# Ledger of designs, part 29: miniprotein binders against Flagellar motor switch protein FliM (fliM)

Target 1, 374 residues: Flagellar motor switch protein FliM (fliM), of Caulobacter vibrioides (b8gxb5)
Amino acid sequence: MADELDDQAAMAQWASENPPGGGEGVNEFGDFSGGMGGWDDGGGDGASERILNQDEIDSLLGFDLSGDGSDDRTGIRAIINSALVSYERLPMLEIVFDRLVRLMTTSLRNFTSDNVEVSLDNISSIRFGDYLNSIPLPAILAVFRAEELDNYGLLTVDSNLIYSIVDVLLGGRRGTAAMRIEGRPYTTIERVLVQRMIEVVLHDLKSAFEPLHPVSFSLDRLETNPRFAAIARPANAAILVKLRIDMEDRGGRIELLLPYATLEPIRKMLLQQFMGEKFGRDNIWEGHLATELWTTQMEVRAVLDEQQVPLSRVLNMQVGDTLMLNATPDSLVELRAGAIPLTRGRMGRRNHSIAVRAEAPLTPAAKKAVQKLK
Key: E = the ipSAE of ESMFold2; O = the ipSAE of OpenDDE; V2 = 0.75 times the mean of E and O plus 0.25 times the DockQ between their complexes.

## First folded at step 18 (miniprotein)

Design n2 (from m3 with I42L; at its last look DockQ between E and O 0.32; V2 from the best seeds 0.60)
Fold by ESMFold2, look of step 18:
Structure n2 (fold): chain B 374 residues (1-374), chain A 94 residues (1-94)
Amino acid sequence: as target 1 above (374 residues)
Amino acid sequence: SDEELEEIKQRVSELRDKIEQLKERLEEAGDPELLRKLEEELWELLLEVWKLWIELLKLEEGDPEELDKLEEELLELEEEIRKLFYEVEQMRRG
């Protein structure tokens, strides 16, 4: 009935199940602040970790981080997530794109005869119109059709990658200075070379989807003006996948945009955690099980205290300085996921590690965030 | 440079032969697994056509008429391969 409401509901459902977080490598798994991709200094979310130096650890008797905490951090996160919130994710889509990245690395090495590495920077959601307005020009936009899904997607190649591919394939036949002119129309040869690279990527995308559902991706047309790449209404929601292509000291980005409407025919397969696992079939069971089954571990921070200090004091801070916190060993610490306060808990020891026991109900902000994300 | 052109001509001839062999195998294909294998072979042939076309573009010397003829032949090979992709797709529909 409501076309606009259906699109918004699809975006909300996908967003609650697919929080942004493709990022760079995530294999560093420490107790606190492992350095997820992006800005390493988020506004205040890492400040408590950096400000708590060796002297402050010593001044907090019975509160030792310098010892051994390698065992309980994963368990503590699992316990906190079970008690506090569930953040849904779409495991099958992440598996498809992880497979895509590996396939593209091999295929682009073969295509260019060069040392190419493809990595996944980010998976997020965006309004279609906002995406088109955000594309730095010049660029090449490939409109492609997902044949079995009977709908379209976009594949955007940025200017740096266009010239990097042309340079690699032609061996610098065109002079470096002449190739670095932005804003000029692409030649016929440049368009053909990029088109062929795009077809390699679309072939890899087909292969990446094959274990989940066979989908053929065919190139419909190439555009250089985003206005002619209108495959969806501006307000429609889409998944945006950002890929980085590295070739020694050059490279660029490829972005894959898939409207949620394009993915609808296989949405249920994309929601599955693993193709070989059993899962609930009844709608009532699916609702309850979705909350429990699709819980994903999220970084949770235990905040001892927060203070505002003059900027000059921060800039003049030296090793050995003391920062007094308004906290005791008996003080409740606030557990947060990002900026969202989840609950409050009491510090203690569990076996050989520091633990926090939740002692308050979920905050209204946390409950509201769960409803929004679905 | 003339040796490079002759090597390209030889590889184009070899591609033509491979395409003809694949056409014969496709006419006898009924097995879905064989059909998938033929599709991957078509893809590899298409990649080889593209590589030869790029090598031809990088060739700085040679008879312009021979270069144009070879480019046309590569285009014809690409069109044949794409037609075979279409035929494979039709056979998958049933």
Scores: ipSAE 0.702, ipTM 0.900, lowest interface PAE 1.0, mean pLDDT 70
Fold by OpenDDE base, look of step 18:
Structure n2 (fold): chain B 374 residues (1-374), chain A 94 residues (1-94)
Amino acid sequence: as target 1 above (374 residues)
Amino acid sequence: SDEELEEIKQRVSELRDKIEQLKERLEEAGDPELLRKLEEELWELLLEVWKLWIELLKLEEGDPEELDKLEEELLELEEEIRKLFYEVEQMRRG
């Protein structure tokens, strides 16, 4: 309840800080009904649906990865960052985690010999680096391997759960009053108890995936410093599963982080629609992303000419040098958004401004890029 | 209590016998379904080892040398079970 208000408050605050500027839309684009000559519909060969990697997306959108991180919160980069944080709807993954919660409830009850309630708070997408920076310390981070997927995941246990599990398991007798001292390193016994709990959860995770795909999860190591739990690049997207464990007056949180690259081998199976479960949250994010995409200002470049020249020639250019372009005043200028060609147009002058009049419809590449955002 | 310590010793001995029986069954195992059952049984044995280890840690009274010896025996049983898991996994992948 409280945390759902904070995410809505953060969204409402961001919407309040970027009021839609009331630009008076001067609608006076006159009716240029000039006859579109028949462009012959040259049979476009079936360009394979290559999924672009992140570096290709960033390159297509003209994001220099080397740019100072101050502008990451504005414009298309914020949308791409939010869109990378938007779930690819993996309906089968929610079923897997609902199964995990049921399994964990039974397994942890048997392990602790106490009443345990396990709940799924949220599934989300997050950047791996942002996740590692968000982990409240002290925590235990379990790096685990998904054997059949040949890749890693991360399981994070919060401090509250660590203390709760140790206190439940040891029955308050050996030194539990001294364990509440913030900033002490975990004892060997505490670490072993938490490791065993993690192994129980990883076993239940195996059983949860089994109806979809057999995946074995092996514990590689425990880390207490997020910097040593680097299983992916900071920019890599991951699925974050937030679990809550309640043990009457005690408890805490487990977080599972699965990089999208770890799930890639089974992605086609995860994309299968389960008939019946309406994922209500996904529609809000899809609607919000669609709204932000419509309001986002995109830099459109008019490319006059492109020439391949040796780097030595570029480095030897001086102020006052004349560059000869192969473009004439009547040449079509290519309009691009990042690396994506949008259309071609004629360059002209309107008063004191250079204008480009579109002479062709949106390119198939631009249409396909817009359709992938829908 | 001395009774709790003897109960732990008895349960450790029963675990050892179950592990040896499981080893014999594993040598005869060629069916993937049997291997899956053996993996489930190994997991239950591992959970029982961990439970006994926690019970041992909760003992307030006992001969320290006997407690240390039982802890060492439980750790050896855990290592044996982990080896058997690895063998079962190799047989399932083969």
Scores: ipSAE 0.711, ipTM 0.901, lowest interface PAE 0.7, mean pLDDT 75
ESMFold2 (binder alone), look of step 18: mean pLDDT 82; pTM 0.790
ESMFold2, look of step 19: ipSAE 0.682; ipTM 0.893
ESMFold2 (binder alone), look of step 19: mean pLDDT 82; pTM 0.789
OpenDDE base, look of step 19: ipSAE 0.708; ipTM 0.899

Design n3 (from m3 with E28K A29T; at its last look DockQ between E and O 0.01; V2 from the best seeds 0.00; counts 0 for: pae E 12.3 > 1.5, placed apart)
Fold by OpenDDE base, look of step 18:
Structure n3 (fold): chain B 374 residues (1-374), chain A 94 residues (1-94)
Amino acid sequence: as target 1 above (374 residues)
Amino acid sequence: SDEELEEIKQRVSELRDKIEQLKERLEKTGDPELLRKLEEEIWELLLEVWKLWIELLKLEEGDPEELDKLEEELLELEEEIRKLFYEVEQMRRG
């Protein structure tokens, strides 16, 4: 509860610290009066579901650091940039990482011969460069390859977990008192122990993905300097998975960073709603997914109006332009969950908040979507 | 203790025997489900080598030459197991 407020506050603070600079540059948009060529009703050739490359993902996510300081932060690009930091929830990825937590709990208990608790703190989207700059040092960064995906990921082990795992495994005997010296290079033994722990986690990650897609994870190298862990461009979007490992009085954190480009080959599978059949009838998963489905916050959009306009008209929108909506204060607003129309309602004000009063029952489409979940 | 060192030596010998049995099984199978089981068994052997290496590192007493030799033997076993793991992975992708 408290930590979710801090992330929203940090996002709001970042938006406040970068005010749009008031550069008066009157760029003359030339009058491209290109003629209305007839929209010939060309048959629906199957949209070849092309795998997006990282640059196409970054462009879609608005992470293109095209550093041309053209002050045309069109309000649309700011809305897109604010909305694209909204993680496209990959429901199947949450399931993979919940499976990973359960596997790691068993594997790390066996590896350490101690009581280990593993938890998932958060799954978020981050820019690769921002991530590398945010890593508290000292840390160990494991660059790993997803073999079937032909791309890389990053696993970060924090200093607390490094010390904890070495202390657990060696029982305080060999040189652990000397490890507490901040800024000392890790010994060969310490590095090997942490490497082996990372290999255990990567094995569990393979087993976690297996019901969805077979993916093997191989350790490429260990880095202690984030600058040498460059698996992606600084602008590239990545999924950040924060794990916590507790071992009674000790522990720390593991972070998994997967560039969106690494997951792109399996994105369609990750976007699938959990069809319980493929993960096996693990009744624990059905119960857990049912619980998570009840706690899952769904964005409900109130659509005021929809207008079909040429893309050129959207691109030519300037700050200060007036959009005329074909909606009145008394117009019915459509409530949607994703692409599914839920109902229609009247927009009003309740105290300081805008509210929508439902005027119709759930649509047949919404009822059918809910029935497929039963 | 000398008993702990002798127990580690015995477990290392048992690992060698298991590795040779896995090599013989790997040569005889092209079934993907059998290869998956072999991969799991190879992984368990790697974990056991790592456990024995940690136990050896925790020994405070022993002949240094005998300890160094046993560490070298465990590292050789790790390399052999990693080769087997790689071979199984290649056979599963093929």
Scores: ipSAE 0.721, ipTM 0.904, lowest interface PAE 0.7, mean pLDDT 75
Fold by ESMFold2, look of step 18:
Structure n3 (fold): chain B 374 residues (1-374), chain A 94 residues (1-94)
Amino acid sequence: as target 1 above (374 residues)
Amino acid sequence: SDEELEEIKQRVSELRDKIEQLKERLEKTGDPELLRKLEEEIWELLLEVWKLWIELLKLEEGDPEELDKLEEELLELEEEIRKLFYEVEQMRRG
């Protein structure tokens, strides 16, 4: 039984590392559930985010912060930043983006009649205003409408990709470095060619969403000034997907921005967990997953002893002071990841390093933590 | 509806057949080029399992016992597909 489950976990990790359009990756089991390329920007507190209060839910859907001032209050800002950093992951959306990358590789090859590879660079959560301020100009921003969701999104095409597409479609006349000038207005021909590429991408996005919900994406307008692409309030949270388009010795980036408000009508479907977890499958792999995570992703600490010490003693501690530990070289040490106790073991030496040999099974707290992490 | 449930049952059965057929092809394959093509087919089978899973979750009506059986079968198919990925990985390295 354990051998079968271990093989299943390894296959899932391998599949996540070798998607048709994703290229080489790391061992990212669990990242598939939370998204690709750094889905969360702050910490691994996702396991505890299943019960959010109304204020935090409102922040995830969008919130206009009226406290714009130089006089920051640590308490108020900490609450706001915690809500923004603790965005609920949308694991099914990762499947959509994997499909999109694969579809775009095929469609852009057909569109350009050239060798094109699309790769996922990054998935993150960002405030809309911060995104608009971060866009390197010149760029083309496509405002598109998600018809069935009754809301909007942005597709940003960087300057390198604009010129790369124009060069490929027109035979390379404008592809030299001397023709790439940031700040230069794009010609009518260049805008038309980029619009046609954008429409191909939006069609692929429709196909990528189809298993979850039929959504049609239509181009609303093209903008070159981010000020005119305000589809959400500056404080509203959005998903940002960064895609890399590689062509021979050229290429560029496309960024897809989807406000959480745009995804609200299908939020429940996007929140579905990995299929195995619905029938308790995450529990059956708890020990294996915890071991993999602690080995590759987290620092494990070996705790020799814990003592309650007056704060004044800590504040007055100087070099040469002695702190007596209630432990011996042969005492069992507790292995922890953060505050979570994993197991106990004995210290030893292996070659040139100090090592700890585990002598106990995983603690109930470690098993519960693995369930929450998934 | 009953028609939607019957369609899902048919597609699950077809998916099972595709997986079994692919298993037989994998046992005979030693060619790296064919192995890459099989890997692509395995990936598409996994996506079909996820699509069926999502369609099954959208059903609000139907016999609870029958829905539970289909969900269990989909989990079984996912397990088999994951094993196929592992086998392909082993064959590619040795």
Scores: ipSAE 0.000, ipTM 0.274, lowest interface PAE 12.3, mean pLDDT 66
ESMFold2 (binder alone), look of step 18: mean pLDDT 81; pTM 0.769

Design n4 (from m3 with R36Q K37Q; at its last look DockQ between E and O 0.28; V2 from the best seeds 0.57)
Fold by OpenDDE base, look of step 18:
Structure n4 (fold): chain B 374 residues (1-374), chain A 94 residues (1-94)
Amino acid sequence: as target 1 above (374 residues)
Amino acid sequence: SDEELEEIKQRVSELRDKIEQLKERLEEAGDPELLQQLEEEIWELLLEVWKLWIELLKLEEGDPEELDKLEEELLELEEEIRKLFYEVEQMRRG
């Protein structure tokens, strides 16, 4: 309850601190009139949509990891960065983690011989570097490999859960010196007990994925320093799953971090809409994203004329030169949103403003583009 | 108690017998469904080894040399079970 208010408050505060300042910033969106040659409707074979690797994605998006972090707040990078932080909804992944919670409840009860309650607090998207910097210390970080996915994940156990598991398992007898000496290294026994608990969770994770795709999870190593748990680049997006484990008066948190690159081989399966009624959370953010899309301002350009001229003629233009357009006052202007022609209209004047009256319905291209958003 | 230590020893002996039976069944296993059942049975044996190890750690009284031997035997059983688990996983991928 309290933490959900803080994330909404942080988003609302970010929206309030960036009011649309009326600065006449000439959006020099350079005319990316790169001729997208006609996609001929050639009935070519099912080109297996090549899954791009993370480096290909980063290259396409212009995520130069070497760039000074000042540019991340402007233009397309800010939108892409916000979109990467926006949880790409994987409805099947929520089902996998609901299954995991049920499995873990049983397995951890059997492992501890105590009453264990496991809950899913949240699923979110986070940058890998931001996650590593956010981990409260002391913690144990388990690097694990998803064998069939040929990539890694991270499982973080908080200090409260470590002490709770050790205390429940050992019953306060051997090695639980009653003083939580902050900053004491974990004993070999404590580390082994936590490792075994992690292996139980990884087994349950395998069983949770099995209905979707067979994935085996193997523990590679335990780390106590987040700097040595680097399984991805700091800029890489990951799914963060926050679990809570309660054992009467004891407990703590487990966090699962899965880089998007780890899930990429099964992404098409994860994107399947589960028609099961229970994930009411899916409707909230679809509704929110739909609402934000409806409120999103889109630049619409009125194109008066287009002429092909030699580059030498453009470079020799001077202030005071007269450009002759192949348009009359009665010519239809083309309305475009980016590269997509929307419609044609007549240009006119309404008071002090130039206006375009639409004379034609939306183009077939614009209708197709809107249908792909549904 | 000496009774708790003898109960652990008996359960360790029963685990050894179950591991040998699983090895024999694994040599005959060619069906993916049977391999999945064997994987779950192997996992249950690993959990039982871990329970016995925790029970052994909780013993307040006993001959230290006998406790150390039982701990070593449980660690050897864990390594054998982990090998079986790996073999089953390789057979399921093959």
Scores: ipSAE 0.716, ipTM 0.905, lowest interface PAE 0.7, mean pLDDT 75
Fold by ESMFold2, look of step 18:
Formats: structure tokens, sequence, C-alpha cells
Structure n4 (fold): chain B 374 residues (1-374), chain A 94 residues (1-94)
């Protein structure tokens, strides 16, 4: 027992000192994929670190340089692959959770007959033991089963949402001055109402997964003490999804926790990227361009004019000679990166420097150049 | 009010009829597509039972014995609907 607590404390210390927040498991054992949107946006392009980490891990464990799984399905190799996969980003889950949020907004409006908005606050990776220790109490923890995946997940409802749902369903708007007694056990009616809301959410989760892979989510039990919601080992990594539920004058939070082990049977489907199908041509172009401009520094030249002059005229130039340019102070100047025209702009002043205000959209050549960086 | 109570009674009666119709359809069902359709219909019935139960809880007046009878009937309906869920799940799994 003491060794288990020491191991959990060691993992908590490492997580606290290493990541600033969110994505805690990625840096410990993980595959660096920072610099993309979603789970963790502060890392930049981590492909170089990932490649070195994969080679180092493979060397230490006796893997081939390819890293492709062998037909030799040993227990040790399966455990190692599971741990490595546990820290990877799963882009299709982001799409599933975006759909879940939209479905929940509709379903909870219908369930409560009130104005409800659901939003996605955060998707991160966390150690299961750390999550259970972090839950603000009182709360309701729902253990649910992902039937086709043959494993479990957690859904946590905070106290503000519990009482907000009870108030809106039972018409508490007339008696909004009712006192909230902290530490009081939930009544049977309150527990039933929250359970029914949870079942609505789980049905929406089923619908959100349907286009990817049919998964049914059934409620196994409700707990109010995290000790009784231990569905995974404390060291196991999980995805944590934080949802915000807003009502007129109240609301709260729902958190969905899915251990990576639960998602393993559909891991390959979750790794797929649906950029072209989901975003369309123009959306992909604009998103990709913004990302590349934000992360890359390049020299931009402001070209006032270009003229073709004979070489003899250049060779005969002296200090004091004049060269007439076809430009006025109000002329548009061309902004270029190397030979690629970016846009046109008007000269001006910002603070103590000469500045150029862009007054045309990005050129087709610039857009094409960004696409070629893929 | 008495009007609200009578409306709830009517909706409970309609639910009872729908549940019996679903039971008959389930006895005839073997088609996976029909089973999926039945599952969604059962879900909709469960939502309606929950809405009626909440409406009954909010009713401030009426005969206490009548209110207790309706709550007991809604509990019975929910149990029947959940049994149908279990049966559909068993039939889908083989």
Amino acid sequence: as target 1 above (374 residues)
Amino acid sequence: SDEELEEIKQRVSELRDKIEQLKERLEEAGDPELLQQLEEEIWELLLEVWKLWIELLKLEEGDPEELDKLEEELLELEEEIRKLFYEVEQMRRG
C-alpha cells in the first residue's frame, strides 16, 4: 500500500514540475506533437524531438528502427505500445467532442425546456489517479461502460450543475432564493434527476461516435466518493474533456474521462485526419496559411518600384544622379517574400517607424506557396 | 390544476398503448435494422416518461391518492421500458 502511494506521489510531482497544465502525460512518456491546435498549443513543431525519442525508446527496448509493430505479439511489447499510444493526440476525438457539444445543447434544451448552451472548455491528458484526487467535492461521478469497446469511462457532474438542473427541472425559478446547504447528501429525487440528465448525455455520446464507429454507452453506477470510481490503475493515462453548461442564471461543469485503454480498439480510426473532407478547400487553405505565418519568421521587402535600365547607365551612375521612379507618396507598394508577391499596401507611419498597411488580399502565388509547405 | 392532472393521465394512457405496441413489435423482430429502430423508439418513450414524472412532481394541487397512483404507474412504465431496452440489447448481441 505505501509503495502505491509513493508511486502516485512521484507521478504527481513530475506532472506538477514539468507541464504548466494539461497534456501532463505527453511530456513524461509521450510523443511530442505540439504546435498544432487542440490539446496543447504551446509546443511548436515537435517532430524532431519525437523522432529522436522514438529511436531512443526503440534502442533501449530492442525494437527495430522502423518502429512498426512486429507479428511477435509479446506481452511486454503490447504493454509498451499501449503506453506510447496513451499519450498521443487523437484528432478524430476532437471532431467527436465538437459534435457532442452541439448534440448536448439540443438535447439538454429539450430535456430542461430551458435555454441551455454547452461549450467545450478543454481536452487534455491526465493520469487517472491524479484526476480522482483533483475532483472538487461534492460531485456526482457516473461510471459508464463503452459496450463495444468492453471498457469503462467516467462522467463527473459538479455541484453547481447538480443544483442548477434540479432548479430548472422542478421550476425553482419561482423559488430561486432556496438555500443551498453544502455538505448535505443529495436527496433521492435530486439523484434521479441528475442520473436522467447523465443518461441523456450518454445517449448523445453514442450519437456523436456513430459516424466513426458505433459505440453504446450505458450507465453502470453513480458514486459520490471518488474512491469507489476506480475504473483504471492510478498510473494509467486518460483523456479528460471539460464541458461547460450554461443556463440563464446558473450552470456548471461536466467532465468526461476516457482512459486511453478504453479507446485502444478504435485507435487507428481516431488517428485519422479529416481536414479536406470536413473543412473544404478554402477553409483548409486559410487555416494552413495562418498557422504557417504565425510560426515562421521571414523577411518581407516593400518594393516601391522596379525599372529595367541599361547596364551602361548603372556603370555610369555617380553620387548625386537622379533615378526617376514611377511612384508617388500615395502609391501602393508591393510586399514580397523573396520572389513571391504577398500583397500590396500603402505607406504610412506607426509610432516612430515607417509602416505599410496591407490593402489587398493575399496573392494567389502566396497562397500556393503556403500549400507547398505541406 | 385538475386540467393539468387530466392531461397527464391522458398522456400516461397513450404511453401505455405505445409500450404495448412496442412489445408486440419486439416479439416479431429479428431484423437488425428493425431492432435499431425499436431501440430509438424505446428511448423516446423513456424520455416521455421522465418528462411526465417531472410534470407530476411540479403539480402543486390535486387528490393525493390520484397523484400517488400516477407516480406508481409512471414507475411501472419506466421499469417496463428498461426491460425492453435489456431485451433489445440481448437480441442485438445474439
Scores: ipSAE 0.622, ipTM 0.856, lowest interface PAE 1.1, mean pLDDT 71
ESMFold2 (binder alone), look of step 18: mean pLDDT 80; pTM 0.765

Design n5 (from m3 with E79Y; at its last look DockQ between E and O 0.43; V2 from the best seeds 0.63)
Fold by OpenDDE base, look of step 18:
Structure n5 (fold): chain B 374 residues (1-374), chain A 94 residues (1-94)
Amino acid sequence: as target 1 above (374 residues)
Amino acid sequence: SDEELEEIKQRVSELRDKIEQLKERLEEAGDPELLRKLEEEIWELLLEVWKLWIELLKLEEGDPEELDKLEEELLELEYEIRKLFYEVEQMRRG
């Protein structure tokens, strides 16, 4: 509670200390009418990977000086807004959720008396408000408390899974007139069945966390309106776990949302690299971790330019200053994975996306890093 | 069928006996590992009550008064089990 007030106070204080100074300085940037020679209009129909021109770069960066500053969703600002959800990878959390999937497979099979397959579709980071706005309705949202963490999580059950569970459990007989998804409130029986399923999942979640940290999960309430499931601020980052449940011809999705603030007490434990000794040599885990390592999305950065400048120059930058990069459209950009240079390539466009065509083989450093993983 | 209803009644009676045995074991429980085991056993009883409730909901035939009574009895058992679960959780945190 106290520390969250300080970060907002610090951001508000920084915004208050840098009021936009009304300096009228009409800097006449002179008409640098440097005649770019005629690009010959060679009409080749091939979807050629075109190198981005400066105007295309500026448009992608949202530096289009064209007036209506209203679309905060374009260019670098959209990228920055998406990237501001700094997804800190929590390797131990992936292990917890893989354990959860295995537990849920058994528990839901026993609960439904049917063949159930549970899979992990994705783990991602999302803003809490964006999540609530993204939930397909109708859905059931379970607000649950992580008791030892003294905070909340959200479990969302989609409409397909609600209907599938009710149909599997009741066998289509009692009053399951074709549960028309459209606009009917869930019956008391439907709600109770879904609640019980959620309690099973929360129990399995407890068991999944147990090897890492004892955490008990209690169901606080069920909501059908995302607006009443407000467990965090809209700007707060959360981990989103997408599970799929298949029951032959039926099924649906469960989504687990854990605010980073909920996981903060155990963050240091979640950041631990899996030392295989504590979770036992389950050879299934080595195989699964190996598979997940292959599917692991790695952030690759295209570095346009790198300049060493004095800190004093950085501190004296003002809003409206132009940073000249020593990069041309023909310049080789460096592809990096974290601090490891992968290769160099040319920046271009492929269809509607920026692309980098690799012009060099993997660096010796990248090859050595990959060999250490073998 | 009357046979299915009688089977549910028998299983409900067996659940009552298991709950009473767990109450007695819980009064004697002082070890965290024993409490963990009791919590697991209590959870399995809750799942069994839920199964019986679903089976009861699937019965097409029966005396409505008898069905309602059996549903009420299952809800009482669920409440008792949830209370035991809470007691175990308090003992584990204490």
Scores: ipSAE 0.697, ipTM 0.897, lowest interface PAE 0.8, mean pLDDT 75
Fold by ESMFold2, look of step 18:
Structure n5 (fold): chain B 374 residues (1-374), chain A 94 residues (1-94)
Amino acid sequence: as target 1 above (374 residues)
Amino acid sequence: SDEELEEIKQRVSELRDKIEQLKERLEEAGDPELLRKLEEEIWELLLEVWKLWIELLKLEEGDPEELDKLEEELLELEYEIRKLFYEVEQMRRG
């Protein structure tokens, strides 16, 4: 147990100093990714850039620096972070993963010759680095490749499930609760058995995606140390799917992590209206999806000003430096959802918080985007 | 356990025959629906190899040399099945 915690601490430090390259540069906060690099100081890693930005921006009351409006910091940092509970919902993924759960229940019953029930706990968004730091060890992390998408994902198997599967397959007594085994490494046979279960799950994942878009998922490698499973930059957002595997008094969890960059080639299909005709002929799903779309939360940024500054000024910036914005406390603030300007508003106070009151109708771009989502 | 070992040998022989039949059918296959059906059949053969390997692991009795030979044959069958699976995937992409 203590060795596992030490490995987690070392991985967290390594990940913060050596962020992985994901191979896809799309930021989930909009298409201002060029804006993050628009001041020409490429190089360094995302971890070093994050540390620098955090220290230097605090003196500006949480507002973004003049030229850095695509940053995850806004003038109302605390309120914006609370709205990130469900970053960019992909409603068709719930349909895919409901199908996955049904397929896995059948496939794992066949694989283990035991009574297995698979349940979907939730689908959420998480930063890749935060996920890697959160994994309780020991665990097995499978790096897999989505072949048609030319990118990677992770599948994490917790300790309880590892030993539950080994017990069931090698003839352990039914009804004996699986116990987390502290401190010992997994044997070669245990790793092979878990690998084969993982391949069953990946095959079911292929089948679950097939009505939407054919994708083959192949196992690339197994890791027991999260620092070797770095398939994306720590700041990159990913979809996290938590699955529960029940086998009476034993079982465990499988977690599936899909970076948004991995899903990008099929993002339009994942955002589409209900496709029940492809997944079956059940009209109940169309009603469910429509309700989900109208309850989806969206990140909104309040932009005070944007400026370009010389590279030398950026490189020489210190705590306490002042950058003048072309804005006053009474200036209108532009509200944006990613790259789409929504409206303009005026800053004010509501009760004990800073607020922005919309003072213009929605922009034509925003109306067009909303109409397209109908 | 000797009876169990002979049952495993029979199932391995049957798997070998099924693999050869699938190889022939794959050479003739070209349409998407047949390829999907073949992929499912290949997948089920892989699952059977894995089940036999687990059954072999649970045997404690028998000639150790014969058990090792069967394990090596199962590894060979798994390799052949995975090669077929790759070939079907490539044909479906084409």
Scores: ipSAE 0.706, ipTM 0.904, lowest interface PAE 1.0, mean pLDDT 71
ESMFold2 (binder alone), look of step 18: mean pLDDT 81; pTM 0.776

